# Ledger of designs, part 4: VHH binders against F-box protein 7 (SKIP32)

Target 1, 328 residues: F-box protein 7 (SKIP32), of Arabidopsis thaliana (Mouse-ear cress) (q9xi00)
Amino acid sequence: MTSDALTIPSELESALRLRTVQYFITKRPWLDLYGVHVRPVPPFGSTSRKPHFDPALIHRCLPDELLFEVFARMMPYDLGRASCVCRKWRYTVRNPMFWRNACLKAWQTAGVIENYKILQSKYDGSWRKMWLLRSRVRTDGLYVSRNTYIRAGIAEWKITNPVHIVCYYRYIRFYPSGRFLYKNSSQKLKDVAKYMNFKASKSENLYKGTYTLSMSDDKIEAAVLYPGTRPTVLRIRLRLRGTAIGANNRMDLLSLVTSGVNDEEISSTEEDILGLVEGWEDDETHNPDIPAVSHKRGMTAFVFVPFEEVDESVLNLPPEKMDYYVTG

## First folded at step 4 (VHH; framework vhh_7sr4_2)

Design F12 (from s3 with S53W)
Fold by ESMFold2-Fast, scan of step 4:
Structure F12 (fold): chain B 328 residues (1-328), chain A 124 residues (1-124)
Amino acid sequence: as target 1 above (328 residues)
Amino acid sequence: EVKLVESGGGLVQPGGSLRLSCAASGRIFSSYDMGWYRQTPGKQRDLVADITWGGDTKYGDSVKGRFTISRDNTKNTVYLQMNSLKPEDTAVYYCARGYEVEYSDTGYTVYDYWGQGTQVTVSS
């Protein structure tokens, strides 16, 4: 079978819808509708009549039912930003039900009962506090690891001693289900992001995995399956952190181990690839044809990029310019 | 933008020969590894042959001695010469551009730019 369908995959369609809503809220294009710039030097007057800036006017421009649809499609991260725009949005963001639903979705693998126990024992019964402070993998974008090395090129006409910079990325997209997508690619973030979904075509060389996050030390255990004639599994160990409390926007690579597995193991554990790497040590192997190998290179930390920031990301710059702009 | 365009596929009798060509866009061709993969319906893609930026070649066990990969960096083209074709060689053949990822003192190649594929059919 091949995935060369002409129709947009349902997950890609969902991602595009979410990205459009995120862009709308992040960029706030409705601010232009008020026709007023608040600057150090007030405007000298207007030749055309335009509304003055008033956040409450958004309530009058958008019907309540439309606002509800927007909020229903927003991720909790976007809801926090929306509260700064309009009193109507601030009221909605303060509703505990939105934070409850967000938390239960984000930590759905733990289940309702366990989440309520954690809520009471660690977050003073506040769903909002739990959402803001409890570590979680971000699902509204991609985690990106940029890796660079230098290679001597082949001499060409009028080019002596050519040197080329090779840059490749490790891309991860997490889902609340405990599933994630992994891609190793030299393609730019903007060219990869829109295809990082479970309905991706065969030509996208996209791999599926499973992960868990430990609450005690913010460590992520993950495993990715590379199917093929010689099936291979990549075990990824990460530590989640952030540039600010609750940001969850950085991951340090603790280890990467690659090893072969047999087809029978894959068939029995297709839904839980972590089972295949249970008990692995750096030098262990389950397939004599492909020994276990621990990575010592290409271990750059992951930086989170929200979908709405993909096109503007400095990670899209050529490798020669990235070292001047990306710090982390 | 990197584009890979395959050509040279077709129908051939067992024992026959075909030469596949892959034209790559951009002046970065000489800096990257190039490979040929093939895929039969319902199966995963298998490596047929690859050639590094330095000219080192590797072949899949089923094609070793019959196929030859080569590259022309002045023309930004990689070739696959296929001799003594067998019915088992029937597949869609894909050209790919790759780069090496180092573990520590050894590494592996990742192929992330792919052509559209060209059909090769060896009739029985």
Scores: ipSAE 0.335, ipTM 0.685, lowest interface PAE 3.0, mean pLDDT 72

Design F13 (from s3 with T52D)
Fold by ESMFold2-Fast, scan of step 4:
Structure F13 (fold): chain B 328 residues (1-328), chain A 124 residues (1-124)
Amino acid sequence: as target 1 above (328 residues)
Amino acid sequence: EVKLVESGGGLVQPGGSLRLSCAASGRIFSSYDMGWYRQTPGKQRDLVADIDSGGDTKYGDSVKGRFTISRDNTKNTVYLQMNSLKPEDTAVYYCARGYEVEYSDTGYTVYDYWGQGTQVTVSS
């Protein structure tokens, strides 16, 4: 009562019951509902049993940051059991300051005062409830949009039909600072993920941008700067959603607009790239030599892949080996 | 895995000619754009020539009329024929494979795969 308590929405509870039937107890479907994926090293030899969620295994194999994400997305009955397994877990799940620090880090661009107002008005003063229920971009992996299109071939009659499939990906990595990394590439997730960081940003097609997330409608406004002799900015508008409440593992791509910008504007507002794209929807003040281009194809939704699942992701499969995406 | 291997670089006198070749892996070679870029020490890479899957070509202003790009889809190879070479053409030449999305985010072909580079030196 006096502690920070987790309240589960009735909708999430109903969804959990339905998915428990589909995944069975052994897979711990509540982790998938929260968008947390834990893949422990399977036992050597035959996997005659389905993998199960083992508190002892997770405590021994995962770093504290990942354990925090697991705790943050656990159901109340599982959180109670976790506190009984290890005193460190009990301390972690029951410490309101732990949840406060996590929330302030995740929404650091809003500042302490604004976050405290949101906490009181929307989340009953519970930092834990705010962490679990408030929409946030995930920073523990990549958002991936897989796009394909078909082209007529001129020399594939030898072993294939004359129609070719071109596959490319849009990759986004968000940071709590309001910065993000963007990459458009035909390279697969497993080959790209290890280089999606600011230290490795020497990659030719890895670009830096700034974003904001609206609390009222879960819309993301983002802008990426492409430097060069003719600087260009890409405005990206997204809607954050999830396969379950709090999952934050899907983004619908609402618009992509590319236009040139003046060097003076970049020099004066380089830290606030979003300011450069204000009014672009109907704005004619763009560089007249580089007209605004609104993209209409290549708008496939983004799917979140945690770093620990990158090598095993189905998004690494060639398009012809990928079945229709099914949530269950 | 896609691999690009350049060949044909070397030393040539001003006014001479040289032909670069780039062998690419993959059965879908014909679906992709192929390009040549060059880089001089201390400068960024500049587009020399590009050829799309349909055979349409683009050239950098400094080489237009002197260089010709071509492709052979049966050999998975792209070529750069360089004529009337000048000292300012001295650079490391890179082969690149790219794809054209309906619109790349920059409005250009996105190049994902690059060769190791081949040195071209134009000097007497």
Scores: ipSAE 0.215, ipTM 0.631, lowest interface PAE 4.3, mean pLDDT 71

Design F15 (from s3 with D56Y)
Fold by ESMFold2-Fast, scan of step 4:
Order: structure tokens, then sequence, then C-alpha cells
Structure F15 (fold): chain B 328 residues (1-328), chain A 124 residues (1-124)
């Protein structure tokens, strides 16, 4: 029931070994191990989120070496906030290795050499400046597009002409590897978020894709494979933006195009689906039995929701209560 | 909140018949498409049959002519009548609720509410 400081690090090390970085960002399991609570932020306010936790408790429970490892595994946004809470954390976030490791992880598809070239040419050799100013997809939550349409219902005993407002969502979870998860569902954010991972055992129409982000125009090219007897690829073109510098919390949906693909190509390119859609209009790999379809409806912009804000998101509200809310 | 509860599974001999039922609760059932999927251990879920809100039906190639899907909107229930059962029909059968999203990504019904499944075993 109670653990000494010497035994608590062993439990935390087991948790670190068995969990991904995304889990630590989402749940911060070390905070729960030490009895620290992160209080939810109300859905209104323009100030930066500050978790309610006791830094002295963390220092009492963790040796410096393990505390360093915990900070190294936090998202840089959390490290920046932590520096405002604790002087020891301030010294930790000043170490350029943390920002270097964060940048190299976030832009790992470009490789070490290219990232150093960009660092020197555009960010004055500062890894921290690069992290704060260089556009990146956020991996600590979900991008959510809420779409609505009106559907006629079948008459019920007391309802002669029922009309239903149908609400559905497009969900995207990005990974720094260039992979992402995609879901199109009528299920609410709070019911979907816990299953938006590669370890989910439920087959809830969760699809895998690959993406790239163009640094010159903040455009995202993405492709999702829908497997089955009639395999289909969805090409998604987005433009990344933010409500503030470095926020990276909005994506405009520029186009959605679906087309069939040959089974033989799927087996070889499953990890690089973008290869299937490159030059798509002239691509011989298109299945001629499934013509390309460009979508004109359901094109609402994506809003980023951090994992820790999922349950409190206004996007969980029914349409009639949501239309007048500003989501930030 | 939507709940789907399957029933009618069991053990049957080759050539036999079973009727599966799926009872839906929550929001108005009649406005949505309903489907049956099946899963064998180590394999993905395959479409068995679906039925639209308007009554149009689709079947998987392996069950066409042997299985019939139907719905009763007054009882919020969808049925799967399975005839001429074969050992390869052995699987866990899942009921699903879906909708044809206007401008669906694939042009297919999206299924996002699932039952817990019912076991069908065809053996001598």
Amino acid sequence: as target 1 above (328 residues)
Amino acid sequence: EVKLVESGGGLVQPGGSLRLSCAASGRIFSSYDMGWYRQTPGKQRDLVADITSGGYTKYGDSVKGRFTISRDNTKNTVYLQMNSLKPEDTAVYYCARGYEVEYSDTGYTVYDYWGQGTQVTVSS
C-alpha cells in the first residue's frame, strides 16, 4: 500500500518499460504512483494549462537520475510548463539535449543530417527555437473533424415526420514515424480516444495510414488503406495551422479522394501507402473498376484535442448544444 | 447510448440451420443500417450480410443464397437466417449498427456500434 522512495523508482521503471511515450503523456502514470493529481482545466480560458501537482513530492519520491529520465520522456510542451513550477525542472529544460532529442524524434523521417541542416539555416542553431517555431503535427492527442447532416427518419407512433441531425467525426492520431491512425465514426470523442492506438484489440473500423508534412506551405499529404474484398485508398490533403504560434492545433481539410487499388500492390506498400497515391491522376496502379471520387461534403476543419482534455471537450456535446461554442 | 445484444448461436450439424437475432436499444433503430459480421480466431472480421434502413440487402460471396438478413423496426431487431450450414461457417457472429455517411469515405456503410458476439459451431 505504501512504498519507500527506494521501491517507488523500481515500480516507475517497470511502468516505463511496459508503456509507450504516448501513454506517459496521456496518463502521466508516475504522478499517480506518487499520489499527485492533475486537475482538469475548464473549457474556457486563454492562459496556458498548468497541472496541479506538488513538485516537492516528486523530488522526495524519485532520485535525480530517474527524475531526469522522466523529464526526458515528457513532451517538450510539458517540459516548458514544468520549468515555471520548479527551479530544478528549469535547469533540466535548459539542457539542449532535451530539445535536440525532442526535435529529432518529432522529425525523425527527415533524418539527423537534414535536421541539423534545417537547424543551422532556419533556427540559428537553437533546438528550442526549432521546436517552438517549426510546424509539426501534434502526437499528444487527436485531431477531430465534426460533421453534421440532416436525415429523414421513419415515422414513429407519435412522430409523423421525424428529422434527425446526424453527427459524425473524422479522427486522426499522428505518430512521429510518419504513420497515423484514422477513424470515421458517429461515436463521440470520449468513447473513441481510448481505442485510437496500435494495441487496440477492438475491430472498430480503425485504419492505418502514412503521411508527410511539407515545411514550405504546412500542407499534409496523407493516405489511408481500407482493406477488404474491394480495397480502397483514401487520400487526405490538409493544411496545418494554429490559433497561436507553435500551437499546431488546427487542420483545414483541402481534399478527400477515394479510389480502388490492386491487391498485389497493397501487400508490398502497406507501410508506405503514400507511394500508392503519388501522381494519382496518372497512376497505373489505380483499380479501373473503382473510379476516383472527390468528396464535396463533410469537409469541416480538424481541431486538436490533447488526450488529457478528451473527456471535457465540447465536441462531445450534441449538435444543438455545440453550434454556438468556440472550441479555441 | 446504444447496446446490441446477439442471441441464437449454438452447435449445429453440417447442413443444419440457425437463426440469429440482434436486439438494439437506445436511439431510433429504423434510421440506421444493420449488419452481421463473423470472425474466426486468427482472422479479421468478414462481412456476412447487411441491410439498409430502406431494406436493401448485401451478402458476402461465401454466404450468398444460403443466408438471409431481415429487420423488424417495430421490435428494433435484426435477424440472420442461416441455412445449409458448413463447418467453415464456424465463427463468432457479431451484430453491428452503421450508417451511410453522406459522402462516405469508401461509399460503404460505416459500422461503429458492435455487439459482444455469439458463437456458432458447425460440427458433426
Scores: ipSAE 0.077, ipTM 0.483, lowest interface PAE 4.2, mean pLDDT 71

Design F2 (from s3 with S31E)
Fold by ESMFold2-Fast, scan of step 4:
Structure F2 (fold): chain B 328 residues (1-328), chain A 124 residues (1-124)
Amino acid sequence: as target 1 above (328 residues)
Amino acid sequence: EVKLVESGGGLVQPGGSLRLSCAASGRIFSEYDMGWYRQTPGKQRDLVADITSGGDTKYGDSVKGRFTISRDNTKNTVYLQMNSLKPEDTAVYYCARGYEVEYSDTGYTVYDYWGQGTQVTVSS
């Protein structure tokens, strides 16, 4: 029905009415991933310290150099709508250097030469078209797979076959470097999201992996290393899709395979975990001492949740209510 | 919000006994698997014992026959009775709440809440 792109411009317009540019930036913590480290500025106004905002204040409060930096760090889809707000933003959005820099950062693993070849062959030399139409993993939030199963429980009065409904989640956070974070947990999205970063290295069941996205079929190849006495690797194969063109907000889980790995292969491949699973077949054991497991359960599609929507997400609802909201 | 608090650790002579307790906060304790792990500096955490929501128990090879895990769902507490303690049992003991993920990624129980640990020292 409606795409995520339809709500982003409205959200930007609302933020401009309610917040200063600096406060708006601090509301979006994922901007720190793009090198934006801005302290909140106290609201101007009466001694009550109530927030006061005027859209016209943006171009008056910040020098052009700082506004340019702010726009360069914003997600490019936000810049598209910003052109409708003020003339300064319109000129920024029309500057192909912003779209070029955004594209080269998003697809940095391909390198400059390859990106220019793709630009010319598929996107008519337009960096803006490439950003809007070319598939990319989203880095401004989490992909969440909610899985539910039934487990036998302790016998209770008048209930002959007691059962427990168990709900668990797979969480993925992608980075443009080709690295990602993976967590399999019963913890809800709002409790997990704050720890899905490299600073939270002491978080239990938070694992690091590497991935690639195929341009021809939107397939993602990913691998996660589970360190330990018997180290294992999880190979994850996904297909990226969206509820609308350019949304990139859904992933179908194609296969999930765990197998043991040889200690000799791990000793210098911490930065290239995906290399460990090159050529793997789903039914093949890659360590004689540790059998391969091809998972057939827990294969629910991933739904993207932007960081600003984490606390309000329907995925935080208990299992009894969630099935109504998380289908399709 | 879930919090696990261990108690009952301390210093004991070889051949002695200790009983560890882990009090859990939170509303659905009875639906989760509970476990005890131990860690010596420089080594990874080893499974000591676990108990499923259904009451099934599993023990590490080095403690089988000496340790007993049990749970009291009315008190939201899991216990580890340790008998015939040896110097090799010296470690920090951690309580964990977990769940059996159907077709777990690693084939192992996933533990997503951990206590702060309690020191057990077996020494003359």
Scores: ipSAE 0.034, ipTM 0.463, lowest interface PAE 4.8, mean pLDDT 71

Design F4 (from s3 with S31T)
Fold by ESMFold2-Fast, scan of step 4:
Structure F4 (fold): chain B 328 residues (1-328), chain A 124 residues (1-124)
Amino acid sequence: as target 1 above (328 residues)
Amino acid sequence: EVKLVESGGGLVQPGGSLRLSCAASGRIFSTYDMGWYRQTPGKQRDLVADITSGGDTKYGDSVKGRFTISRDNTKNTVYLQMNSLKPEDTAVYYCARGYEVEYSDTGYTVYDYWGQGTQVTVSS
């Protein structure tokens, strides 16, 4: 059993990856002549942060030392794609260090010792096998729940029964630290994604929380604190799944419960919001001034959208057009 | 795509009146809840008044009896009539569009589109 340092957070890693590639191109303008270029990271970006480069040209144009540094900054999904293109990329993705760093980053809350125990007991000592087969929340994009309902409007003299489809979304962004962001909004994915980070200007309904993933049943316990004079907690229970082994791209919403909390508890556990909801039952009041409320509607499953696919996602289509592609 | 544009703010003397208007772009205005919030420097936004798609109204305790919220679905506009203005009413007033999220037999309104705000100053 060996110990390693934890890796860089996904947000910082994405920024460093793009900065590193951009630096190489800026110092080597002839690379653009060969079709190698990288888009800058826009503030609260409206465009994909995906680098636009040809892997075969990079193999020829960059020294091995710099190419190795670029790969070390890439997410495992990026490394998997690279391995399908050229020999040098394939050799890089075979290096256990990259998979070890990816695993220790993804499961950093368990700690180095526990990750090595799991590696030995369940994954035959293979970090790559552990990355591909062990359930994990994805941090390279957003989980999106699309909810619709029909609402009657005020009757007007030429419209006897006005009805309209209302569409709103629940957005979740997970971080390997055990923190996450939650937003309820009628705004489209492409307009929301650029603000789903800890550095964005505060949105009225962007909330911060803490989560855990249970390895035995793929259940996620999550809690969000709604600040105020009478503070409340939103408890979110999810089941992680995927369309393929290791995809981790779907989540079933098992329950949503809002309940009050005591001011004293917030002061003692402000960094561990999950501690506030431990042992709660869905229909029990935990603050006599604020009853517990369980959601019975708006419980549509979450679909994962990688950041590089945000702008092209069918979830950006209005409900009428989206039903041709998603709901059937 | 959805844009909220406030108008009608300005300087008024104590005891005076102002009418704020909020023009909304986009479709299906009549199915959304509309609200007015206000903010003073260094504080969070407070609810002034809201009106549901069905026409039901709610007011903040400090303005109840003095302010009236109304909507005109044919003009896609919501109004706030402010009477008997006090220096304490000085704030930036924001128009907001929201939708109701149902729990079971009750719900809450989520406001996710906001206007740029309009300044109201009550001073002699």
Scores: ipSAE 0.267, ipTM 0.673, lowest interface PAE 4.1, mean pLDDT 72

Design F6 (from s3 with D33E)
Fold by ESMFold2-Fast, scan of step 4:
Structure F6 (fold): chain B 328 residues (1-328), chain A 124 residues (1-124)
Amino acid sequence: as target 1 above (328 residues)
Amino acid sequence: EVKLVESGGGLVQPGGSLRLSCAASGRIFSSYEMGWYRQTPGKQRDLVADITSGGDTKYGDSVKGRFTISRDNTKNTVYLQMNSLKPEDTAVYYCARGYEVEYSDTGYTVYDYWGQGTQVTVSS
């Protein structure tokens, strides 16, 4: 690509064409893309809350990648107008505090002190360099692994030896907190994306996990809990890559291991699902009733799709039309 | 868009029989695994029976010998024949469509399309 332009949703494009900061604050068209729904509370006496006017809400609600693209698309006159409403907007892309806040949000699990040490030792004290060059999982979209296999079907009239193509997807959504969502589904990206959030209680096969990213080798260690009477954990080992420096838009699937776990062990770890698989080797089991299973198929690399590109993604095409899409 | 619609549920006396049907609409049905799950209030969903695209069947331990799963690919329908019903079979029964995740010569089934459920009550 000659430019790093992200696709902007049609309603957000409309807001940009209107060239109004007030429209963005009032309408918040990007919030629905990320599973955030803002509703005015009905007025019940003095206890009702009103939506608070906050120009800084745009900085907090938009992912950094989308926010950078919004500023890049604004005309100089619009930036001047934004400065009148919020002084921070005028100088956002040139302000070191903007990059500091972006970095501390992206790597919040490391904490402030550790991030400052990394900043000084590896990025010459530049928050901008750290944000652009330091590997990070992307949180402004989904990582998608498309898996296809051929299966023999039941013989039907006029069809002997029927052959069927089965296509399924692995979906991952990362959060800066060290939590992520995992879904295995034959449903298309465009139909799944709207449910990839912690509020989607009605979504089947949507599972919660925890992950870490190693800076030395860009390896991701992740674990997903499948709750039930016989609880199981899926251990996912990935290597983060990019099609360009800082893109962070590809993940190689190194291993997938499913194994049973003790219900008491789950209760004791609470939020630390990754702790359940600490010290695991491939094919190791912690529950004799549900032995470890290492996956050798369905290991296609993950491709990142920003939320604004979901509906137009080539990954929504039928299997026979996806042969021109290189996953890298 | 794939949709599953269950029918045949209702109230039955202990020892009675019911036949549940699940009609699937949308893309190719014959390539997919089909299953029946049940859920009682306050408990997790439990596998009743499943049938592969090749016709192989598996049953939950509590229903083996009493229930039979079958499929008709020409009608895009899966059936659950329930005999010798017990009060403990009282539950909401869900039809599911899935696919096998192959990782060797064996695999496991992921169910990603579900019906709305049909109530089965076994009571005098």
Scores: ipSAE 0.243, ipTM 0.667, lowest interface PAE 4.0, mean pLDDT 72

Design F7 (from s3 with S31Y)
Fold by ESMFold2-Fast, scan of step 4:
Structure F7 (fold): chain B 328 residues (1-328), chain A 124 residues (1-124)
Amino acid sequence: as target 1 above (328 residues)
Amino acid sequence: EVKLVESGGGLVQPGGSLRLSCAASGRIFSYYDMGWYRQTPGKQRDLVADITSGGDTKYGDSVKGRFTISRDNTKNTVYLQMNSLKPEDTAVYYCARGYEVEYSDTGYTVYDYWGQGTQVTVSS
């Protein structure tokens, strides 16, 4: 239950993501599209005082337009580390417009005017400082809660009183729009992650919801709709945490409450699922035919896993091995 | 990973019978709840019947007294015996494996492994 427990730190996440980008750059699939020729050493009349070294081949291989596209597709963590590649990249990551665009995308629900007010009052007018220090849900991966319990089965074969460790996961994927995806599954992270998107029509038990993040106390209020003949809403309350400042890679699960809703309420508020649970108390019943259920078990904290780390995550380990590990 | 394979679907006359089978991979079958769901075009999947690891059964109101769910843990198979079939029973039937999220008195079953479905058509 300590910050030094087994976890994926933000710096390691940044390093692994840069490794993926550097691997792509190392493979250089665009070389066949561009001729790379070393320019002759200039005569002694040159005003250059530097050695006969080109600091980065990427400066010569990629037009400015493509370099800006690469920067635009990088996460801000990648941009910060990319400054070590060459002078041109270093100047680009120091340009406030890249951090401004990242911040306005991440906090798009607050609007431009509110973001500028926060920038001036809390982050000394620095978009980079705001990106690194302001709490935000991460959208480049999944938040995963691992839960286990022991279950007895019907005795078969020669085994008397057989028991099995059941492991199941709660998965959350956030989007900057205020929408998120929720899945409860016994399937491992590596098998689930590829279906955690709005295009995955074949995934059963993949549910859509809406959320808000409170900047004053880092609390997340979220609601997800379970459609059916007796539709149900799951209200999720979380507190955003991190293993380091700005990591945003942990969430404490404060409460899970399910309750029934009427079809007429769904029809009128389909775009705002969170509106269906506005004003709810944790112990209230809002539909007399469907009692409110407050979850008392299966409340393990969420750990963030970036998409590029999904296949190698320790959260994929069998239950027998994972019981040795502390993740929060 | 677990794989579920349904069989036994087809065309049947009203008042007829069909037996659906669902074969599951893995020796842990006996520890899990199993269910049958059905889906008609343009509708969401509805629970037809389920059976717990302990053998307790539940049925949808429209099929009570006509359908029987059972399991054979030795064969890793769950069955749905459908009797007195009606045109309204026409649907794609899905086998599902579930687990109980809250194993206490507030528990509920989540079905997260699904078969591909088998068509059942009841018509003349």
Scores: ipSAE 0.232, ipTM 0.662, lowest interface PAE 4.2, mean pLDDT 72

Design F9 (from s3 with S53E)
Fold by ESMFold2-Fast, scan of step 4:
Structure F9 (fold): chain B 328 residues (1-328), chain A 124 residues (1-124)
Amino acid sequence: as target 1 above (328 residues)
Amino acid sequence: EVKLVESGGGLVQPGGSLRLSCAASGRIFSSYDMGWYRQTPGKQRDLVADITEGGDTKYGDSVKGRFTISRDNTKNTVYLQMNSLKPEDTAVYYCARGYEVEYSDTGYTVYDYWGQGTQVTVSS
């Protein structure tokens, strides 16, 4: 195989092919590990070569010096400061302990022993190779499924056959603990993202769940608990993929099933919600008062939006300003 | 952008009546399901009444026959008429706006906009 240092340029080149400079910023795992908070850069017109650019962007040094050269062509600033920061990050990237800590944090639910077994059997003993190539859910943003449809409106005095375009979203935020947050809402990404956390006091229709990711087929098994007098679980089956190697920025929705559960089976900690539906068949009814329902609509694939790109996302545009396909 | 403002709460004696109002601002009120929920300290919010865009109503078991939900689409307002009030009706009452279409994962109307709540106290 190749040394850890040789795998980074390939991954960065793949990211450059499909995404902007912000994609590299989002994909830098060491920035998250050191608590570096990345902020979205407001767009300036329709071109990146505008004479006035956000000066804060120059302070976000790139890990790849090739990208730094491209960046310098867009902003004619003194590059001495940024170059020194890039060298520091390059030294950090070469440290195996850094990648070990990143991997053990990302896959913490497996534990140290299991991660070492995977490291040796699948990644030639390279923590860096494991971080770059092993599938993982992204925790630095939200996965968003945009669902749009047309419905008949209420007839007005002068208007016949009124039609309304309706748009709603499924939001998922994953945590390395094996927990996640789920929300189904008509509210825009920018209005939802700030409350997609366990500390939010105003979190209406924000539900907690647990998930697992299979290494063999990149399938995610997830379950969300809807608490109350009629406790219900939403089973979500997804397939993780990406637009580039290691991107982990797309999820195909394979199955979405609602089913009732017994009160005595409910975990008060909500750390083992997936266990409540383990081994259940699709459409299997557990509570006769709450029949199982397999959802066939609203199954649009999830797209990852990093927190720093939330305010800039096209998903914040009203439905009539977004491109959509209408079957007539 | 959408804002819901409740009014009409207060102190009332057992057996008395109150009428709550919820004024909605923002787009197309008539296309939304509207609901009233209540919350007692230490408990989760419970459904009081729901009214669809078509005018169909649903009530919580404890309030059936005593409470009436209604809407005025010209005034963008939903009302809750509460009759024969009991001490057990004491709670903070919240107005809520549902999805434009019932795309609930549980098969129930999901409410995505909420008011700040209005206190109703039933006591002598």
Scores: ipSAE 0.196, ipTM 0.547, lowest interface PAE 3.2, mean pLDDT 70

